# VH-VL binders against Vacuolar protein-sorting-associated protein 25 (vps25), part 3

Target 1, 194 residues: Vacuolar protein-sorting-associated protein 25 (vps25), of Dictyostelium discoideum (Social amoeba) (q55gd9)
Amino acid sequence: MSNQVFQFPPYYHKEPFFTIQPILNTRKKQFQMWQDLILQYCRYYKIYELDINESIKSNSVLFNNEKINRKLSREALKSIIDDIIENGFAEWVDKEKEKEKEKDKDNNNNNRVLIMWRKPDEWASLIYKWVADCGLLNTVLTVWEIQNGDDSKKQEFHQLNTTILMKSLKVLEKQSKCQTFSQDENVGVKFFSI

## First folded at step 1 (VH-VL)

Design d06 (framework fv_dalutrafusp)
Fold by ESMFold2-Fast, scan of step 1:
Structure d06 (fold): chain C 194 residues (1-194), chain A 121 residues (1-121), chain B 107 residues (1-107)
Amino acid sequence: as target 1 above (194 residues)
Amino acid sequence: EVQLVQSGAEVKKPGESLKISCKASGYSFTNYWINWVRQMPGKGLEWMGRIDPSDSYTNYAGKFKDQVTISADKSISTAYLQWSSLKASDTAMYYCARLSYGDYEGAFDIWGQGTLVTVSS
Amino acid sequence: DIQMTQSPSSLSASVGDRVTITCRASQSISNYLNWYQQKPGKAPKLLIYDASNLETGVPSRFSGSGSGTDFTFTISSLQPEDIATYYCQQYDNFPYTFGQGTKVEIK
């Protein structure tokens, strides 16, 4: 928030937190703590995508602790992100197709990651409950209305990332609780009573 | 002065709902996590969970997840612990405590006086 | 969950005695351990943080040491006002866990 700042947990101010620990059991604990911190921070500021290279280059406070003069290396952060992906709380964003004029030698760059502090199943449950509670079952809503409409202003999923929202609607579709369809440049969705 | 003041003692029957409070004063409420700790009669301390009052983000100990709800109202600097349906086994003293930052880093530096909850038929 | 085991469960000592309490973690917690004092009928009070750091305003007779799995809390010269139950608490990982407590009595 503009007037308030995220409060870091106490382990964020411990020097070993910023160095990948050599012992497997200690490293597992360290990685769980990094997952918790990254998810909490992203939730606080509503950050749905992280650019690893830009986060390191800009000395993001999430990965650079000036109080103790410690920061994560790019490779350490990538290892932590890989673990978060394995746990189901993140996914790599699709790589761009190779272009004829691209001079970047790292054309296989995995540097953008989708962050999901709630998994799509959890968002699906929250959205469906809201639709039912508001008497909107069997009516057509647009994805835009779910994200930006007045009826959803007090919901946690207001302004939810479109990719995560679509994943969540897919969860509901598999449960036969909704059906999505195209409306010009908008995606429509109809939710069903079960 | 920096303090946490909890609501008064409660006597309830099994199946009843309850919401107890922890009011902060003397510091910026949204800048510190509030923790809830249970102490059953004659027993030790158990951490139940915590809340970040700035956005109501919570962490729970596994055994208390789905047994209680922790919430906060930053407009009145108050944190809450609530039960939808009390059990006799919920009889305990409940403490709220602030998680420190700076020199103390990860300690519960300020505690409420406790709320005694008695659940009996 | 990280299990914290305190010993002894209780002790009786005379005023002026050196009192030691130990706390053992089921896995390494580095120095991420705090010690609290709880007097009868009162809320706990922080005495020691990060295994060995004395909280501001706490008498110097209280001290802590240790790292990894084995920790010690010491009262160098027991006073009557020190009658209390003492708890260790780890904050290395969730859930935060406390030892079962050590009751300190005079005589």
Scores: ipSAE 0.000, ipTM 0.443, lowest interface PAE 15.5, mean pLDDT 86

Design d07 (framework fv_dalutrafusp)
Fold by ESMFold2-Fast, scan of step 1:
Structure d07 (fold): chain C 194 residues (1-194), chain A 121 residues (1-121), chain B 107 residues (1-107)
Amino acid sequence: as target 1 above (194 residues)
Amino acid sequence: EVQLVQSGAEVKKPGESLKISCKASGYSFTSYWINWVRQMPGKGLEWMGRIYPGDSDTNYAGKFKDQVTISADKSISTAYLQWSSLKASDTAMYYCARHKWLRSDYYFDYWGQGTLVTVSS
Amino acid sequence: DIQMTQSPSSLSASVGDRVTITCRASQSISSYLNWYQQKPGKAPKLLIYAASSLQSGVPSRFSGSGSGTDFTFTISSLQPEDIATYYCQQSYSTPRTFGQGTKVEIK
């Protein structure tokens, strides 16, 4: 039998899961469970960015359980996301092209969040291992080839979000394992054998 | 040690069906793509397509998409190339070759010995 | 599809000569270029991968260079056992495509 949809864990169908728990220790466990669920869901569907306002408005199945008639409030979701950011698995997206939203602290709510079920250090290790195992050290690759090329088609980082990929390459640059450069409107990268 | 062993030579008439095999040993069969390459007598190499045995995902060159079927049987580490109806123009040497799944598909490091298929009246 | 063009289609050289074969891609393929040797009646054998990397067990007289669209394969000192047809192959995208081959003979 094919499983075509994400399988929610049993606790997703318990009413208290959708209500912020008042006892600190219980709330910490609840938030860890929400983190695990959000990261697993996003990994399953290859979702690298979430829009909080849109997720609430559209009654996303991730945050709205129709079977038990429960959903996370916007405030609850924001608290959970803040916790995930503290743990290093998410960060707020800085949309440079949305100039209206910059530096207006009243009207500038952070609503779009980058989701990283693997941290940049982990992606860096996976990418570098792939390059080394493929004999591509000391050759030129483009960011496009890493993301969309046939050679990476079966890699978990195939179609990896560009922001996360660039963060991962930065980790490798700090380790002197690669250097990025501009090549024909594309970003090129050369990986070194330490 | 890594080996790809192909089935023996075939002599067929136009319109007949045929299935040739490529048996892998010495490595994790489900971790590598298996490619099929055609070489017509006195001609160069033509890539026909590939299969990833772990999930049976296939890619075909457009020229071959409707001419052949590529399949694999994980339980016996064997890949197949099949024709429902052979043509005289299918006369060629057919090679299988592997390339890495998880890390690279940029080179064919091991090749089968080839299967000669002759299609004539 | 990416088209691969080899030059020359055939060549004859003496033992000890330097032999150079070129391969051109119809679009940039970065370093995703492989070179194979095929002796009569035998399966192809990988010599060079990623444009310039020598496959394990292959003699050091074989080398490759290039990136983007233009690639070169060199035999620094031709030996009798090097009589074969040599093929370049791009692995940048599907379908994989081969050059038409260069037949190397001894004078």
Scores: ipSAE 0.000, ipTM 0.446, lowest interface PAE 18.2, mean pLDDT 85

Design d08 (framework fv_dalutrafusp)
Fold by ESMFold2-Fast, scan of step 1:
Structure d08 (fold): chain C 194 residues (1-194), chain A 124 residues (1-124), chain B 107 residues (1-107)
Amino acid sequence: as target 1 above (194 residues)
Amino acid sequence: EVQLVQSGAEVKKPGESLKISCKASGYSFTSYWINWVRQMPGKGLEWMGRIDPSDSYTNYAGKFKDQVTISADKSISTAYLQWSSLKASDTAMYYCARPIYYDILTGYEYMDVWGQGTLVTVSS
Amino acid sequence: DIQMTQSPSSLSASVGDRVTITCRASQSISTYLNWYQQKPGKAPKLLIYAASSLQSGVPSRFSGSGSGTDFTFTISSLQPEDIATYYCQQSYSTPFTFGQGTKVEIK
């Protein structure tokens, strides 16, 4: 290993990849390729939230290819993100909680997006298996312990985004495999053997 | 109906400036690149360069980079090819053409729609 | 730059004949090769893209084959309306380059 960097696929260096295609079937394939790229990039760097406006403003390498001097427009990126959301791999972040001060130019625009390169159901399965394998069924764990504890250091969900983790625990609750509860300022969870 | 309509024939003297046009209709102008191709009398086709009208990004063949300027005006769906100082060797038919990308993953590209051509004659 | 060389520069054949034109690239271009037809006084028209794919509306007597550096364009049964100059063009990298053209005439 040296300084490992994300390896962009060959199509990232093709100019038409950055031009939204007018033919529906071609555009559908293009959007799938953008979804794959965005999810792979975010997985590589453990990025769970993207700021659309900041990504465009900063010329993020994900959306700006300096070698071929091509970048996605904000409109193109928003269309791609909307498609990813429809496919269940992203959600707009709650802008009322996220945003405190700055005034929107467009009051109804969303610009922060939660990226879920694994869906909550998949995380739920990984977490439950880990709890069972570590003999922690019928004990109380905190959300903090799942995210930051030594026992989870080798797990892919170590440092998992809290919103995604809570969605995953809700999946387990619907399966009667856990129960969440407030524990002072922290959220506790008890996992059940079924 | 998808069309590229080019400006009429030009007769110029060496040293004069010239700007010829290629007007697109029947499709979203900013969704496709525009290529420029030259054909000297009795000779074959030469690719000069291209423009993405969505951001005015240009890519030129090295031979033409400092000879011509390619530009586009989104408000009237028109691409341009311009010379600041014409030479007799610029005498040629000039075509604009719209590329299609068959497969984005592999980047296959071909020119499916062509303008009728603009004949430029530079007399000396 | 990638150089494209066509052979022959011109040919004359009879109606119904099989006509073959070859195109050679100075380096491998995989299948990034297009064929265009240009009739006298007209703009070029696309016939074949991606080395072997027939453009919609183009008669099935036209075909293309090849990969890497060597490509072939064939007219299985030459018709009077096929009198034209034919050009190969690589789209592998810019600058895009054309072969010098093959002029096809009927005897």
Scores: ipSAE 0.016, ipTM 0.543, lowest interface PAE 6.1, mean pLDDT 87

Design d09 (framework fv_dalutrafusp)
Fold by ESMFold2-Fast, scan of step 1:
Structure d09 (fold): chain C 194 residues (1-194), chain A 121 residues (1-121), chain B 107 residues (1-107)
Amino acid sequence: as target 1 above (194 residues)
Amino acid sequence: EVQLVQSGAEVKKPGESLKISCKASGYSFTSYWINWVRQMPGKGLEWMGRIYPGDSDTNYAGKFKDQVTISADKSISTAYLQWSSLKASDTAMYYCATYSSSWFPEYFQHWGQGTLVTVSS
Amino acid sequence: DIQMTQSPSSLSASVGDRVTITCRASQSISSYLNWYQQKPGKAPKLLIYGASSLQSGVPSRFSGSGSGTDFTFTISSLQPEDIATYYCQQSYNTPYTFGQGTKVEIK
């Protein structure tokens, strides 16, 4: 159990990695490598949302490599994020929700991105298996209990982002494997055997 | 087009020095890492280390750091693996390998034919 | 160092059989896993890179899958020329490490 930092892969220290490559096949590999790096870094530190404006600042280790004096530009980062979204591992945070969180700013378009190193259907499978394995089918659980309860503390989805968790429960609902309901400020869920 | 040609088989006694070579052609020698891989008789593959000929930067697997030296000569596009004092346990086939792309995933697309080193009394 | 564990260490199968080899990493390596074929007396040959990408010129009966820590390599219909030892290798971090190898033989 020693304190260890995220170990960057060797390509993170190659100068061209920080410049969008002009050849399509090279750029495809570059974008896949950025996707892998971003998803692994976010998984390591349990980061579910990235703020693009904060990410492009010089103190952001993920996108600024001080050793080789190279930094990913805002334009490059946006292109990479768009590709990750196309691949289903990220999505822009709802603009309506963003308006509620922050002052209305004219220059802030698509500032936050939800990062999903596991897609909602993968989380759905992990959660359902856990519920079945723990004998919790046909019992009522709260979203809070799934995220923060003692029974889930060994599970990868412990403290999973609420938006991702709700998307995952929606996947199970469409499969008739659970039913969500709201009582007071808490969301409850009951899981069914097939 | 890309070709790695290794030096011929060697038969040595314990304590002797040895330097084997890997001559590259068909690509920019200074722009790609060259890797050395060992295979002891009847055993699997072990990565030993690599060199970037453009600036002579090297990386070694821990168990090989004190056993071998990897070097390169840009003027003749040749990489080297050398021992100051061979041991019987150095008996193995030695391969050099490189990848045709500077990008990940890194993979060894091109391999030399191998150099068999036999160390016995 | 990242340890790579392959299974099985050896197998015998008939021509036309589906053959599956597995490889497990001691920590997550994302998709940075490669598969090599080595025939007796020859240097290894790259078959699959990045867990699932088929190297150009390699027959389509070879495939790879997996991510993170668990990976599989499949020969959908074994041919006589496929008799060889197969190795997985992680390229996520140095030192690069290989699995111990799986020897494939025809019955």
Scores: ipSAE 0.000, ipTM 0.457, lowest interface PAE 12.2, mean pLDDT 85

Design d10 (framework fv_dalutrafusp)
Fold by ESMFold2-Fast, scan of step 1:
Structure d10 (fold): chain C 194 residues (1-194), chain A 121 residues (1-121), chain B 107 residues (1-107)
Amino acid sequence: as target 1 above (194 residues)
Amino acid sequence: EVQLVQSGAEVKKPGESLKISCKASGYRFTSYWINWVRQMPGKGLEWMGRIYPGDSDTNYAGKFKDQVTISADKSISTAYLQWSSLKASDTAMYYCARLDYGGNSWYFDLWGQGTLVTVSS
Amino acid sequence: DIQMTQSPSSLSASVGDRVTITCRASQSISSYLNWYQQKPGKAPKLLIYAASSLQSGVPSRFSGSGSGTDFTFTISSLQPEDIATYYCQQSDSFPLTFGQGTKVEIK
C-alpha cells in the first residue's frame, strides 16, 4: 500500500527501449518516451539535478532494469539528455557558477544536469499567482521564504531548486512583474501589480 | 576573456542619427541583461535602460523612453543604443554594463570602456 | 523615482586616513544599495553590493553599512590608488538611480 514507489510504464520493460534505435523516426519516439520517463520519475521523487556518471555507476533503477537485464549505456543516456535539453526541459549545470567552486571543475565536463519537469515560465506563473493570491504584491520576500516559508508549504514550488527558482524569477523580471536584489546573503524579490 | 567592447568615439551635429555598439564576449550573451548608463561631462551616472538579448525585452527610464532605442543582435553578441535625431544635450560618455543575476549577485559587475559622443553645431 | 544624495561632494585626505562617505535615499530601500569606484577616464568598478557585501577581489579596507534610507561607505586606510569618484546606486526600484558622486583626493 506504499505510495513511495514510482510505477514504471510498460515500455520500460521492453528490451529495445534500452538500445538506441537505428531508424530515425523510431528513435525520435524512443527519445520522447525516455524524456517522459525521466521527467515523471524526477517529479515523483523531487529530483532537480542528475549526476550522469553517478547514476550509471550506481545502476540507478531509472536507467537499469534488472527484471529484463538491460541498462542504458552512458553514450545513450547523454544522447537522450541532449535531446531533452534541446526541448527545454533540462540544461547542463552552469559552467560560470561552477568556476566559483574549485572542487566542482569536473562538473564542467557535462556530468551534472538540471532537470525541469516544469519549465521556468510555468514556475513563474505559479509563483506570481501565489504571491498575488496571498496579498504579497509590492512587498519584499526572500528566495528562502519562497522555498522554505510556512506560507508556501502547500505549493508545488516549496523546496524548489534555487537555480530553477532564479530562472523563474528572471522570467517574471522580463515581464516587469518582479525585481530581484541581494539582501544579507539572501536574494530579495519584490513583486509588482500589472 | 569576459568583456564588453564598445564602438569608438563619435562627433555629430544636432539632428543627425547615431547608433553605437557594445560587443560581448566570454560569456552567454543571451542570459544577462545589458544596461546603458550615461555620464554627461563632469556629471554623475544616469541609468538609461536595459535589454535582455535572449528575447529582446527592454525597459527604459522614463526620461529616455522617447529619446533612444535599445536593441541587440544575438547572432553577433552585440547590443546597441540608437538616436533618430541627436541634440547637443546628448553629449556624454555612454557605458554598457552587464547586470549579474547569478544567485545573490544583482549588480553591475562588468562594464564596457565607454563611447564618447560629442554633439555640437 | 528614488533620489540618491551623497555627502560630501568632495573631500581631501592623507594616505592612511579613514575616509567616510554617506548616501541618503529619498525613501526606504532596505539594503538594496551598491557602491562603485570610478577613476578618471575609466568605467566604474563595483566595490560593495547589498549595502555591506564586499565584491570578490576588492581589498578589505573598503566596507559598507546601513539600511533603510541612510548608508555609509568607508575606506579604513586610504591608499594612493583609491583616488577616484565614488557612487552609490539603489537597486530597490525602477528606474535604477545613482548618487551624484563623491570625489576623493589626496592632500
Scores: ipSAE 0.000, ipTM 0.429, lowest interface PAE 20.7, mean pLDDT 85

Design i01 (framework fv_pimurutamab)
Fold by ESMFold2-Fast, scan of step 1:
Structure i01 (fold): chain C 194 residues (1-194), chain A 121 residues (1-121), chain B 107 residues (1-107)
Amino acid sequence: as target 1 above (194 residues)
Amino acid sequence: EVQLVESGGGLVQPGGSLRLSCAASGFTVSSNYVHWVRQAPGKGLEWLGVIYSGGSTDYGNEFTSRFTISRDNAKNSLYLQMNSLRAEDTAVYYCARDEYYGTSGYSFDYWGQGTMVTVSS
Amino acid sequence: EIVLTQSPATLSLSPGERATLSCRASQSIGSSIHWYQQKPGQAPRLLIKYASQSFSGIPARFSGSGSGTDFTLTISSLEPEDFAVYYCHQSSSLPYTFGGGTKVEIK
């Protein structure tokens, strides 16, 4: 139990915030404000995935303001999430992975979204710095140790979502700063001094 | 049309505190990495720290205890809070945008004009 | 931390001459080196990123090369406006570091 709750910004209590604005410049600012709010809220509570259907059904405080009796419609929320994805701070979790994009006939059962208040290259930088600072370059670590080990307990990436962590390790691999390999049921990684 | 404008520099006594501002236009600070770099008179450039798109920060080892980078997304601005200032902190302080797109960043493509901080008794 | 050593510290040349500036890293940094120009009283300006990629709007006379630990910035034919201090910067690992600079001055 914590005594701390997320502090919503003042604009969260303004009715127009929950209605998609008709003027493009105002709408762009509104969508940026929604992005900021969603990312800050998810960072505060360490939420790496949002379930859109569940958030709407449960009247999540993130999207439903009981104080002013306003809430985002499902369509408004999807538009905002699509914008966040375009900006690189989110991805659909249940996205059908296919090499050639066939014309999708369904309007997408995408319901879960991966939220990245830090992009993979930012996490990559934090992880690499920690490995170097702890004298762990040129040693083998497991993904489990990075996420759950005692040495990483003070790091923001402790208990980081595995999909985001793997994306971050791929960033480092492309920079020749690490190499990942599978062993048993664990993924191992060796970080290099460059 | 990308622009960064620093402000808040001035004369401060040793042991004092100062807050610098960096106002951004032509891009959104929460979608980019932004760095603080300083330069002592007649000396070279020294990287101080960065605030990442998600709001987390990293600093050079000399700066972690006395300097704090923050931002205000609504004002599209960054701040550098400087505490326990020493004569050695006398420098021009620049904010600089990272050319971050996708997986490769860290070249500083646009810089502000700088703001001068003088620490003297 | 990665130390960048720039040489020479000062390069005295005339307009029309070729300038070759060196930046050496204390350990391998791949191609994660960037070059900046700074004139007195002005902010630095990005010239070359990732060892060899020209930043937009930079004259073709500026070029970069190298990988690993040894990097070069070349100005094929100096213009009067090119007399300035040049800095290299590595983004391979934290903390990010700059070289000490090379001053290109008129002979």
Scores: ipSAE 0.000, ipTM 0.457, lowest interface PAE 14.4, mean pLDDT 85

Design i02 (framework fv_pimurutamab)
Fold by ESMFold2-Fast, scan of step 1:
Structure i02 (fold): chain C 194 residues (1-194), chain A 121 residues (1-121), chain B 107 residues (1-107)
Amino acid sequence: as target 1 above (194 residues)
Amino acid sequence: EVQLVESGGGLVQPGGSLRLSCAASGFTVSSNYVHWVRQAPGKGLEWLGVIYSGGSTDYGNEFTSRFTISRDNAKNSLYLQMNSLRAEDTAVYYCAREVGYDFWSGPFDYWGQGTMVTVSS
Amino acid sequence: EIVLTQSPATLSLSPGERATLSCRASQSVSSYIHWYQQKPGQAPRLLIKDASNRATGIPARFSGSGSGTDFTLTISSLEPEDFAVYYCQQRSNWPLTFGGGTKVEIK
């Protein structure tokens, strides 16, 4: 068959799914369904960042259903993303460019969002288990080796977004399971046995 | 008062074609989602495909090339065109309405009685 | 596709007994499981929608529960007309899929 594409749930083909529902209880269910869809889609294609304006402008299949001629408005999508952020599965991307942003911060629109289908603590557990299973405890690894090395190629965190990876290492650091250190190039990390 | 009545089933030779009909009453097919589900003798239910209120269709992967769902709004009826039939297509074919009030989950609230298709030499 | 596994394949019980039917999904389906009853020679009939909500006209002895991957249909006290095959269906992901069915038969 070789059909290597994401399969949308049946509610994706319901016209009201694409219009923010006015009744609070219905809207809560709608927002949970949008969260599930966005997270599953991003996990399937390994998408860690979404550009809201570009997704809407390009009629991304995630937010535009041609079969029923319905699509999310930018405002609806932003409301959904705000809810996902409140639930801890996303955050606005602006940290790397804090010092490079236009002088007037009010002129900068939040339009890029980091998507975390697994929260940092779950990634932390997967990474630590892999380090232990591979006999790499008490050795130094680089962030690059965790993301791109041959030893991690079969792991879900292979090519994991750097921001999410660093958040995950911070979780382990708070548990005294690793220590990170910065050098001229890349970040090093040493994992400890408990 | 909702009813769905399938017809058009019968004996067909392997490689042959057959068109099934599903006549709806008590609701408007163009305002609802209607599905085709089949069941081989002594076996379970298998989802075949759907026609959406807007007229677009979707199918299970194994049915895409051989089966086509259509409708006639004036006759308030659905059709299933079946081509290149094989022995494994022998089944009772049902049409089923997806409930209009609950658009989040969409269970099949009304089913036709089914029409038997036998593919045999 | 999401595979639904129903167990047991057959339940042999007497009228008045409690029936408990299981449906397990290969992946989380949240609460998007529906249950249908099929009697010999008849079309399926909707019993329970979204895991736990009885369809219109369905007797109170039928109840559903579960979330994620594990779902249960319970018939608190079997009536003669309840001896039938029961199917679960998921609507979380395309393609739509049904379980293999559980046959509730008289001892």
Scores: ipSAE 0.016, ipTM 0.522, lowest interface PAE 5.9, mean pLDDT 86

Design i03 (framework fv_pimurutamab)
Fold by ESMFold2-Fast, scan of step 1:
Structure i03 (fold): chain C 194 residues (1-194), chain A 120 residues (1-120), chain B 107 residues (1-107)
Amino acid sequence: as target 1 above (194 residues)
Amino acid sequence: EVQLVESGGGLVQPGGSLRLSCAASGFTFSSYDVHWVRQAPGKGLEWLGVIGTAGDTDYGNEFTSRFTISRDNAKNSLYLQMNSLRAEDTAVYYCARGWYSSSYEAFDIWGQGTMVTVSS
Amino acid sequence: EIVLTQSPATLSLSPGERATLSCRASQSVSSNIHWYQQKPGQAPRLLIKGASTRATGIPARFSGSGSGTDFTLTISSLEPEDFAVYYCQQYNNWPYTFGGGTKVEIK
């Protein structure tokens, strides 16, 4: 199925979809529709991070509709992303790098965004179930093995973004279902039965 | 056949109030967001505000405290309540059809306009 | 709010001539510009939506182009009924804003 492409919903081809609506109720529905589209598109292509400036500059098909000659402005896209963040399906990557940015004088804060079509607690549940189903409770796994190992190849979290994976493991840690540890560049994790 | 007709304009003194009406016919009024746009003498068109199908309203910043948009879907009517009127509010006021979930938000149908003159 | 500047303010031409009207935005509005025609004593009429799409019933002599901050409305050959005021409007950002208009007049 090499020639499969993402199928855009019908509303993607309507001009008002690319214009921030002045009516609050209509705008809320519009933002929900943008959220659904962005999350579905990113899930389809396994995209975990978006670069806002690059997406706008390159006229990414997600935000630029050549058929109707419409595209989102950067300001509109940022407003939509802020709403997705408020709903818990995204987070600014640059937020965690503020101290490094201070030294570099690089003010591209709020440019890269993590996209989470599944929230960390959903990923946590999927990973924990896999570990339990495979009889791997009370054994040590590496983060690399969860992401790239042969045993996880058929799991949706195979090649999951490291930041999202670590957030998901943190959810399990708060539930006393795992413990992460690191001595070298490799991060280990032990999952516990409850 | 698809038509919007404004009424209620006239002469009002500064500080006064006035209520404009817009009657819709020939289409399913309840399915559309409807807008008010005004045009002062010698000036361009100015977007005033909108009311959605659910009754949600939004206004230009200068209008939020003085103007109120409402609708009566059973009567196919749109209203603009104007309070604390100023000389600068002198304009022709248009209602216009906008948003519908299966069409464009462009103002494709306009009323003929009603003139409001604020003068002492 | 986004300011739209239309130029020229007045364009004096004869029937049969080509008219080119400009609309410039103070910041990018993508392609989210509509064009309206207003004849004396009448309400505005939608001509072009989304920078380049002709509205229903609008003659082929009208065309729109542009993106970002620079937009153009072109009338390839003026008919007598085309002498009117033309407005651009942005719907990219709230609040919606209109340009000051270009009056296309005889001579």
Scores: ipSAE 0.006, ipTM 0.524, lowest interface PAE 8.9, mean pLDDT 85

